VHH binders against q88v07. Designs and how they scored, part 14

Target 1, 377 residues: q88v07
Amino acid sequence: MAQSIVEAPIRVDTSRKIIHVDMDAFYASIEEREHPAYKTQPLVIAHDPRQTGGRGVVTTANYVARQFGVHSAMPAAKALELCPTAVFKTPNFPLYREVSAQIHRIFHEYTEMIEPIAFDEAYLDVTTNKKHIHSAVELAHRLQQEIWHQTHLTCSTGISYNKFIAKLASDYRKPAGVTIVLPQDAEPFLLREPIEKFRGVGKKTVPKMHDLGIKTGQDLYAQSELDLIKQFGKLGYILYRRVRGSDDRPVEYLRERKSIGKERTFGPFLQSTTEVNTHLKAIAKLVAASMQSHQRHGKTLVLKLRYGDFVTITKRRTFGEFIPNDAALFEQYAEEIFEEVVDDHFNSGIRLLGITLTGLAPLAFENLTLPLYPNDN

## First folded at step 22 (VHH)

Design f4
Fold by ESMFold2, last read:
Structure f4 (fold): chain B 377 residues (1-377), chain A 128 residues (1-128)
Amino acid sequence: as target 1 above (377 residues)
Amino acid sequence: DVQLVESGGGLVQPGGSLRLSCVASGFTFSSYAMGWVRQAPGKGLEWVSDISRSGRTYYADSVKGRFAISRDNAKNTLYLQMNRLKPEDTAVYYCATGIWRTYTEDSGTTELYYFDHAGQGTQVTVSS
């Protein structure tokens, strides 16, 4: 299904200094630190597939196991097939969380603009930093050195002017690498990257890209914006900008979820405001429960509606304070926004309504911890 | 396949008029809202106008009062009457459906966000 996206002319902001930090084989390295005998054995961090009936996935593997082709996110049963002699160690997430917290305390010595992605991965915006270090390369080296001295773990860092390139750069030289991509180097770097390195181009998308003759960033760059949007929708819009070195996403510190929302589709379509309000009430209850169960509150409420003739409207309302997780209040705001945006397309009925909370933060900031983010949920 | 074919573009002097048409096929035309978007030289796509399945019309501020959108469901055809044309109306004009609109929080301005299908476009050039 094609999705078309239109944006103003592309602007590339090169003023920021972004570091992506990626701990090398994090869970496995911690286990090797705790039990040095693992350094000479193939080690796979996963529930043992012999015990689970073949279920489960590899969280990570040490470098010995990686020589057999074992990698993260692989089925544990496949890892056993590739390396029958591997030691399987059940993940000790409490330990990994504590080590991650130790590493994040080091990050905080340099900047408060830290976006955790996982226990082993974070973005840092060091455009300005607390130690007034002018060289981002020097800062990255000091981070690596301090992490090693405090934890005896290595990490790889990528440095560039945006999150996308910084993340790609961190993968360039592992383990213990420091890679910088300067603005003048960004285009040659991106054009040579295999297409599967571009976020959003995964297992299901790569074959379609290859069928269109798109194997590298250069091939992607040659495509028109309209063709990419027709073939890939919003992803096409994004990729057109990424391959040109544009990524204005901020480092999002103090936030791990961007939004929580619920939506419903209707058949038959809703034909009256009474029907709309009834369903907004139900959706608001679901969203409030979800916000509470995730222990979050948000500053922005978003109404989404789609008419029977496929016109879609999204409108946000941002508040000065966090919105209480109260279904009646969510319903009230959603109904107010509906009245502000509804038009005569309503004659074709409403096929979809949604309420989403964004601008999220934890309900309580005391005893904050680093949660895990499922990237493939 | 969904197909949208625009025609009626051309060269006109400032203050002139043009009528664009868009013939649709491959879907139930009368079930969809339809619209026009345009791309000026060196700029991104800009929403111009849309029309509901029942004939209600909506316009960008830049064209309101000068352009008139209409549809003929029996002919599966969308029209755009463009009057009092200005040099800044110079663009490729695309017929589109499945248009998403996002309102800014400041004062109800609409920014075109994306659309599901568009045609190949027709060139409109306004110059002396």
Scores: ipSAE 0.000, ipTM 0.334, lowest interface PAE 15.2, mean pLDDT 83
Fold by OpenDDE, fold request of step 23:
Structure f4 (fold): chain B 377 residues (1-377), chain A 128 residues (1-128)
Amino acid sequence: as target 1 above (377 residues)
Amino acid sequence: DVQLVESGGGLVQPGGSLRLSCVASGFTFSSYAMGWVRQAPGKGLEWVSDISRSGRTYYADSVKGRFAISRDNAKNTLYLQMNRLKPEDTAVYYCATGIWRTYTEDSGTTELYYFDHAGQGTQVTVSS
């Protein structure tokens, strides 16, 4: 009597609100924004194969070009073959990066729990958010509106309780779509999806799955965990759970250091402005070095001082722009603040000085590796 | 603007029945899962039932076998048939969109986490 290993029901955590944001044809849309004439033409973001001797790969294409079968990672020469009237535009990555940075700044207005996937994609955990918007749907709409307002670009959003489903959802209604997959709709939603849409199922895996009769989520669902593991290893294990709506992966957000600063305690206490300035200079240098090492710049400089009598003053100055990572500038601002706040307690000397930068942002979104995610089909 | 208007509440005796209705407007009703939550006097909001876009139904343990949720997409209307009502069912019942639940292993119960929109509610009173 083969004890039917009653596979323990997969527990699904539905406690999170996750939004996947996907910019609609991001690079192409940017180009269209810059050159509106492209909107009515098949636009391919790639080096022109006619100029490169047939070399080049399609980074992305606008929706017009996609109608001809042009897709990401396609050889540029093939794209030209499919669409002889295509306009090829060489990628302007500096521009794309800049726009991406703008979008990410918008994300940060809503939540710090951001996991960038690419320049044009990110996961947001909005279970709790800075704007205290309870409805993830409302938040998504506001986000889309804000992005449009600031960048004149559209994005599609997927909203669900985990990353996997949120991402699938965002692809469902493009462009400028909002797709919501509630916990009770997750399984039916997943069952209807073609296997090609499942994250982790790459070009090499699809044929094998098809050979096994796995073409949809429904087909995948019908497979035993053991069989999937045997056939696909770790991926099989993952997919068995994914198709059942389980994804416990957190939104991996880089805890942005909220502040970078240095403090120094003195013994003996500082008794003169000259001494204070000397030490502020030294502290500023350390802070600047730290800011550079972390590739951050800040909008706010905070001076902290503690008098010999333990009275502590903390004063901040916020600037309209990011403060350049210049030790001399930090020193200057710190000295200016010191002059503004220093009072009769200075007679007791200074026992502590500190300079801290807040309102930090990355100097270069360099870490947004544009993973050529091939699967923007 | 999303509007949800509940009706059908009232006073009933224990063991009685009520049918609640919720008429939705301002959004594509068929595209959303819908549900019912309730708030008893002095208690927080409690998940009662929800129905997916595809018609899959879910019920809190406290109402299983007694309540039936249904929807008519053509009428943009959500229903809750409540049978064998108990005094503990006394609450304001709200029609809601975007119901999210959490499962607590220790209690073995599913609880309301959040919802997107709710109506003004309809009072259900079960008393002898």
Scores: ipSAE 0.005, ipTM 0.218, lowest interface PAE 13.1, mean pLDDT 88
Fold by OpenDDE, last read:
Structure f4 (fold): chain B 377 residues (1-377), chain A 128 residues (1-128)
Amino acid sequence: as target 1 above (377 residues)
Amino acid sequence: DVQLVESGGGLVQPGGSLRLSCVASGFTFSSYAMGWVRQAPGKGLEWVSDISRSGRTYYADSVKGRFAISRDNAKNTLYLQMNRLKPEDTAVYYCATGIWRTYTEDSGTTELYYFDHAGQGTQVTVSS
């Protein structure tokens, strides 16, 4: 009697409201804002190959230039060949960073659950939000409008119940698009996607998948979990769940804001572990006091470290249970994280330390979250 | 104004080598850590390597043992020696300042979150 290994049904949490925000042609759009004449011209963000002896690579291009076949990572010389009338603009990353920061400030008006992916991309968990907007769709529209009002830039949004689907959705309707994937629509949506669109499927994996007859989400769905694990290891395990609409990854808040953590800048720089521990203790006390005053506890502790040479490290640790609001415990965890991440850049000293608690809930609520993957210590 | 100018990219066969250079101007080069990031087609920016002011080097796991970062402060130049190149190394490579790396429990990998400045990039293509 072949014991039918009753594959435990994949649990899909559909309770969350996740928005993936993707700024439309971000760098190019900023340049168009600064120089409106560029809106009607093919604009290529790159050093002008005519000035560089044919050297340079396209960072991005506006939609006009894209119509000529210009795309990111294209040689600038090739872009010029495709579009001889193109305007080449040298990238201004300081400006782009500033605009990104402005956009993130807007995000924070709605939620503290923000996971930045790039200057122009972020996940927002808006299951609960500061504006008490129940509809994620309405929230997304308001967000787009506010971004436009403040920056005169457009973004596309993907809205769903997890990060994986939200990100896929945001790519469907550019520019200034809104794509909604409801729980009931998730399966059809995922089954239609080419395997190349699945996060984690890289250039090396695609050929192997194709050789196995896996070209789409539908093909992937047809595979057994065991077979996928055998062929692709951990990635197989993940993909088996993703294609079935399961993604329990939280939106992780990586940047310390005053609302959820404390940071301190040092002058002179810290030069010893003893000094670091002393200051971590002090920061932990402040954070614990803040958490207590707000009657909240957190599941994730984030350590931020900036070295004297401006290399910055952010490390987060998520716990299976809420962390007690104990300063000594926060200190301990921060020290442990520090020991894990500290490297030879420490010779330049430490100019900034920060401790932030994320995954906040009222103290009255105890939620047990099981870690999905063992920390490979 | 801060300027970073990358060079040395090109087309190479798997197993080949390239040496990238980055010439910096508009700031005190010796006062900053420098690094390389890359962007493959359809992917986000990825941290590759960085070097401290003192010359200590760090590498992403994907390039360890194959790439070597170095700097010449007298020339305001950053280098990346790339050996045993693989197709997966195909990307635009950027010289960058003020690199912010993030560690996440889920991935166990170092990811690029932020940088202050970057150059125009140089294309590296590894193909048979």
Scores: ipSAE 0.005, ipTM 0.234, lowest interface PAE 11.6, mean pLDDT 86

Design f5
Fold by OpenDDE, fold request of step 23:
Structure f5 (fold): chain B 377 residues (1-377), chain A 128 residues (1-128)
Amino acid sequence: as target 1 above (377 residues)
Amino acid sequence: DVQLVESGGGLVQPGGSLRLSCVASGFTFSSYAMGWVRQAPGKGLEWVSDISRSGRTYYADSVKGRFAISRDNAKNTLYLQMNRLKPEDTAVYYCATGIWRTYVEDSGTTELYYFDHAGQGTQVTVSS
């Protein structure tokens, strides 16, 4: 009788008030606002496949078109097949960007702790806020009202104590919905969710999960941490905690990317410190270039190394100030960390080195280029 | 297929001793670092100890001076001698390959992040 090892509950921080804001059918709604006749028609935001030789992908669709099965990332030609009466509208990104900027200005009236995910999505940490509104629910309602008043667009909000749950909540009631998940309600809420809704579970992961009998949060919860790590690696580690309501990720304000890094795997393992330094230099150069290209600087440098015997070490060093985007500095710090962490496992050689910068912020305040975060679908 | 079979767990009184064994098959044992991780009731996986190919040993602070890891490459076997056991040592102990350790700045501790393979585990219970 395998004694069900009562897994001790993961410590969950419930002290924060997080709002996920999701604009309802954002691009389509904007087009409907500009052309009210579209409200009664199936509207697809995409290049017309009839004009492009069958090429194109659906960016989004209004609720009328969605009733025909049209969805984002669908081939435009397929959308036409599903909905022959669909109106195809070429995306107007300049307009969408402008409207997004307007919405973000509204967010800034309430808090500076804003993490934009896309033009139509953002996390807000409103634990403390500029309006001194204690109720996150009240704040969310005010946001929705203000957005409507200024833009005549609706948004749905999810409110909870972390980003993971807030995002799930915002999808629960659309359009113009408000979903609140209190700490005491988090477990039941998560357990009933299909695994497809869990962030990090992509199209490739879903079949594997289903094969393992993991279809819902309940199924996921029943898995041991060990088993999840065995099957899904880092993702398993994360999901074990998420399904238990744990997400300690902060709202990353003014940060487009959480981290920028480069890793290199070696065929012949590195056997000397000289070789390691040579490759750290090369990696540092790539990271510096990437940081520059993204116009970001970071406060934390992370060194990752994997030995030939498969032991892996990750060490982080956080600085009081932002690290200049200098390859020489990155190299120096990486080398210093390496010297600190290297041990007798080095006798097996090194098969992987990586340098990653975290705690990223924009170099120049002015270019609020709303990072188009690729929807990691 | 990689196989790891743990044994030697049981019920002991505080201050007692146990010796865990792990028999490995399906890979070249001598080419890999090996280690032990544990999971206490209600807690996540915790790194306990690992040993390099060359025999260098490493321990979590919580077990230093009490536990001793060793290996016999000829027998494809990993060992963990556990002395002066405490109730807080109660956990399922797993033999593991490809251990990924991460230093966490906030806690100042090295924590388990990943491993490639592990066995089914052996239960260790320390109770008066």
Scores: ipSAE 0.012, ipTM 0.261, lowest interface PAE 9.2, mean pLDDT 88
Fold by OpenDDE, fold request of step 23:
Structure f5 (fold): chain B 377 residues (1-377), chain A 128 residues (1-128)
Amino acid sequence: as target 1 above (377 residues)
Amino acid sequence: DVQLVESGGGLVQPGGSLRLSCVASGFTFSSYAMGWVRQAPGKGLEWVSDISRSGRTYYADSVKGRFAISRDNAKNTLYLQMNRLKPEDTAVYYCATGIWRTYVEDSGTTELYYFDHAGQGTQVTVSS
């Protein structure tokens, strides 16, 4: 009598509103925006394999190129074989980063609960949001519109009650799509998905699953928890729950702290600790003055330094209490951090120093964010 | 124009080794620190390692003791010897300049914040 181990019902929390945002062919779309002629051509974001001796990997491709079977992580040479008329564009990562930052700023207008996955992908918890929009669907539409308005780029969104399902959903209606998976629709949605779409199921796991007759969510659902654990260990445990719509992982967000800071670029480069300290003192004074003018206190001091060889380091020190708006104190902390982080790159000199305070008290809402890209000026 | 061309990626079994190369052109290679970053499927860009002009090497905790970065200035080439590869090392690896690292106190980790230039990348797949 095989005692049907009454598997304890898996608790599913459906209380959250999660949006997975995926920019549509992000790098390619940016390039198309910059060069509209690319829209009608198969565009591959990669070094041209004809110029690299057949070397290279596709970062992404536009939808035209994808019709030829070109996809991310494909060898560039293979992409050329599949699409001989493809236009190869060398990636412009500085631009992509800038655009990504812009998009993230838009996200922050809606919620602070943002988990970036990549430049073009993020989770948003919008259960509560800054716009007080109750409908996650409405919020997603507004978000898409705003992104379009500001960047002229489209994104697809998946909306559900957890990260796992939201991410799966975002792939269904590209480009510029909104896919909603309500709690009542979760099971049917998951059951029809191929096992390859389940997060955690990698290239190593897929063959084993297939050998076991697990090809879809339905097949996975039919497996006992114990069997999955025996076969796949912790992953089996996780997948047993995922296929049943359970994902309790929170959206991991880094609170963008309002910040006040000053940076200085040097020419010639600083070559000594004495020089560094001198300039840190000056910067600290400016920051303190700014903090005072804004009547704010911060909990975190951030030191930024860029070496002559272009390596940049930032280190944050968070204090249990607000840091007094004292230039001498800021200087001291900055110097201490500098001593901790300085390394052999210092031989190339210092190009830039910056001190920024974050975790500011709400007295006045001026969010100065550290620039995400080097100011060449 | 700055050009970085990565090579050496491929499919390898767990525990195996790969050696990546990056050939640089369009700038004075010896004047710049160089590094490697990677992007795994469904993840953001991650700092892997960098090497100073003088040859001092730095590594992310995830690869420390397993990876070795080196450079040949005469050949304008950056290398990454990857040993004891793990499935979690599966990613597109990029050669990069102007790496911006940030220490995140809450996590105790050093993360990639920015980079100036990167190559087209080379795929590394670690799978049984």
Scores: ipSAE 0.012, ipTM 0.306, lowest interface PAE 8.5, mean pLDDT 87
Fold by ESMFold2, fold request of step 23:
Structure f5 (fold): chain B 377 residues (1-377), chain A 128 residues (1-128)
Amino acid sequence: as target 1 above (377 residues)
Amino acid sequence: DVQLVESGGGLVQPGGSLRLSCVASGFTFSSYAMGWVRQAPGKGLEWVSDISRSGRTYYADSVKGRFAISRDNAKNTLYLQMNRLKPEDTAVYYCATGIWRTYVEDSGTTELYYFDHAGQGTQVTVSS
């Protein structure tokens, strides 16, 4: 059965107050706090390339080092070329983790709706808050002040009605910035942003965007939804909405695993049902073990397959009860679904198989307390 | 880069015929399944037909028996022969590849059709 592509309606919800918090040069700032002499030196947080034979990657650099062009994710050897006088400090991740935990305890004084992204980055939904502060700008300033008071570190914050705009706003001015984008200002703000700031437009996508004349949000806005979908598929659908100020993603403060799955790709494509079933058995074993180790069970089993001609089929089957974490059952259901969907595209072989469990919930257990001192031992 | 160029559209009377062509470049055409989708003015995209690498053909119920999809791998060209055209066939027709089929629900299955690439389209208008 075939259906037309169905587009979801554009949803523009401006009722939320979202803060994105990004700690300024986090690791480097912690090291400067611990050893103030670093404040006047170019400091690079990385394994010293002189001691690693030139290997290693910069995690971050202080603002002195950044003036020489040093940035995160560059090879440490390149950072040394750009700034031969730089001090290299090996990352102290245990310390950074503890400082991050301290900062998160501060967040919890204002809201429980916190989505951590990294040690130095989080989203907060402050539409309501525990301190009854009516202004999100005032709340952001209080967060910055409390973080400084307790840690002597600065952060940059972005404030808007959704996660996308809040994150863009926090990048706008560093260090120690507070940037708000009100609903009325969202479109002008988004239209002037460089395209590489848009989620999903990374270094592999930017050249294609530029070749199409898309360098800014303005250029993106001018594209039709159909043209964006033709060129970028699902990303095009999303970008059309993002540049119009629409992002309905919630701050995900209840981080639960939504699925558990495994998939494999095949260099020599699978050519027979026997080969398919052999690999489904292996994949099912891995998935069942993973489900059990995470203490979850699921109601929906999903088979994914891709033919050699790049047609991809995904089919899911939802059961009335949770599926036991039994590799043989997972294999059986996956094989049944395969037989239901397989067609003569199989003449091109199978290049990918995957099994995924969704509709997850915790396994339930009864815990009985036995007598501690039974009479008669 | 992938490029798909459709041609062969035009104005035709009900009951008439047209043959659409799609010339492909930027990928190994013979390794990919190909398809046709269409869009009437103000409406969403509608799947029309696809053809596997091995040559098996699939059609929407609305065109089955009237349309014939084919391919010429030597010319990197996909075709759609459209016969006994009806006014409801009026649309811009797009050539597509990188096909995704997603089945939702076992009983009363809805298939969603997506693609990675499509051409600029060719207009087909069926009117008296």
Scores: ipSAE 0.013, ipTM 0.534, lowest interface PAE 8.2, mean pLDDT 84

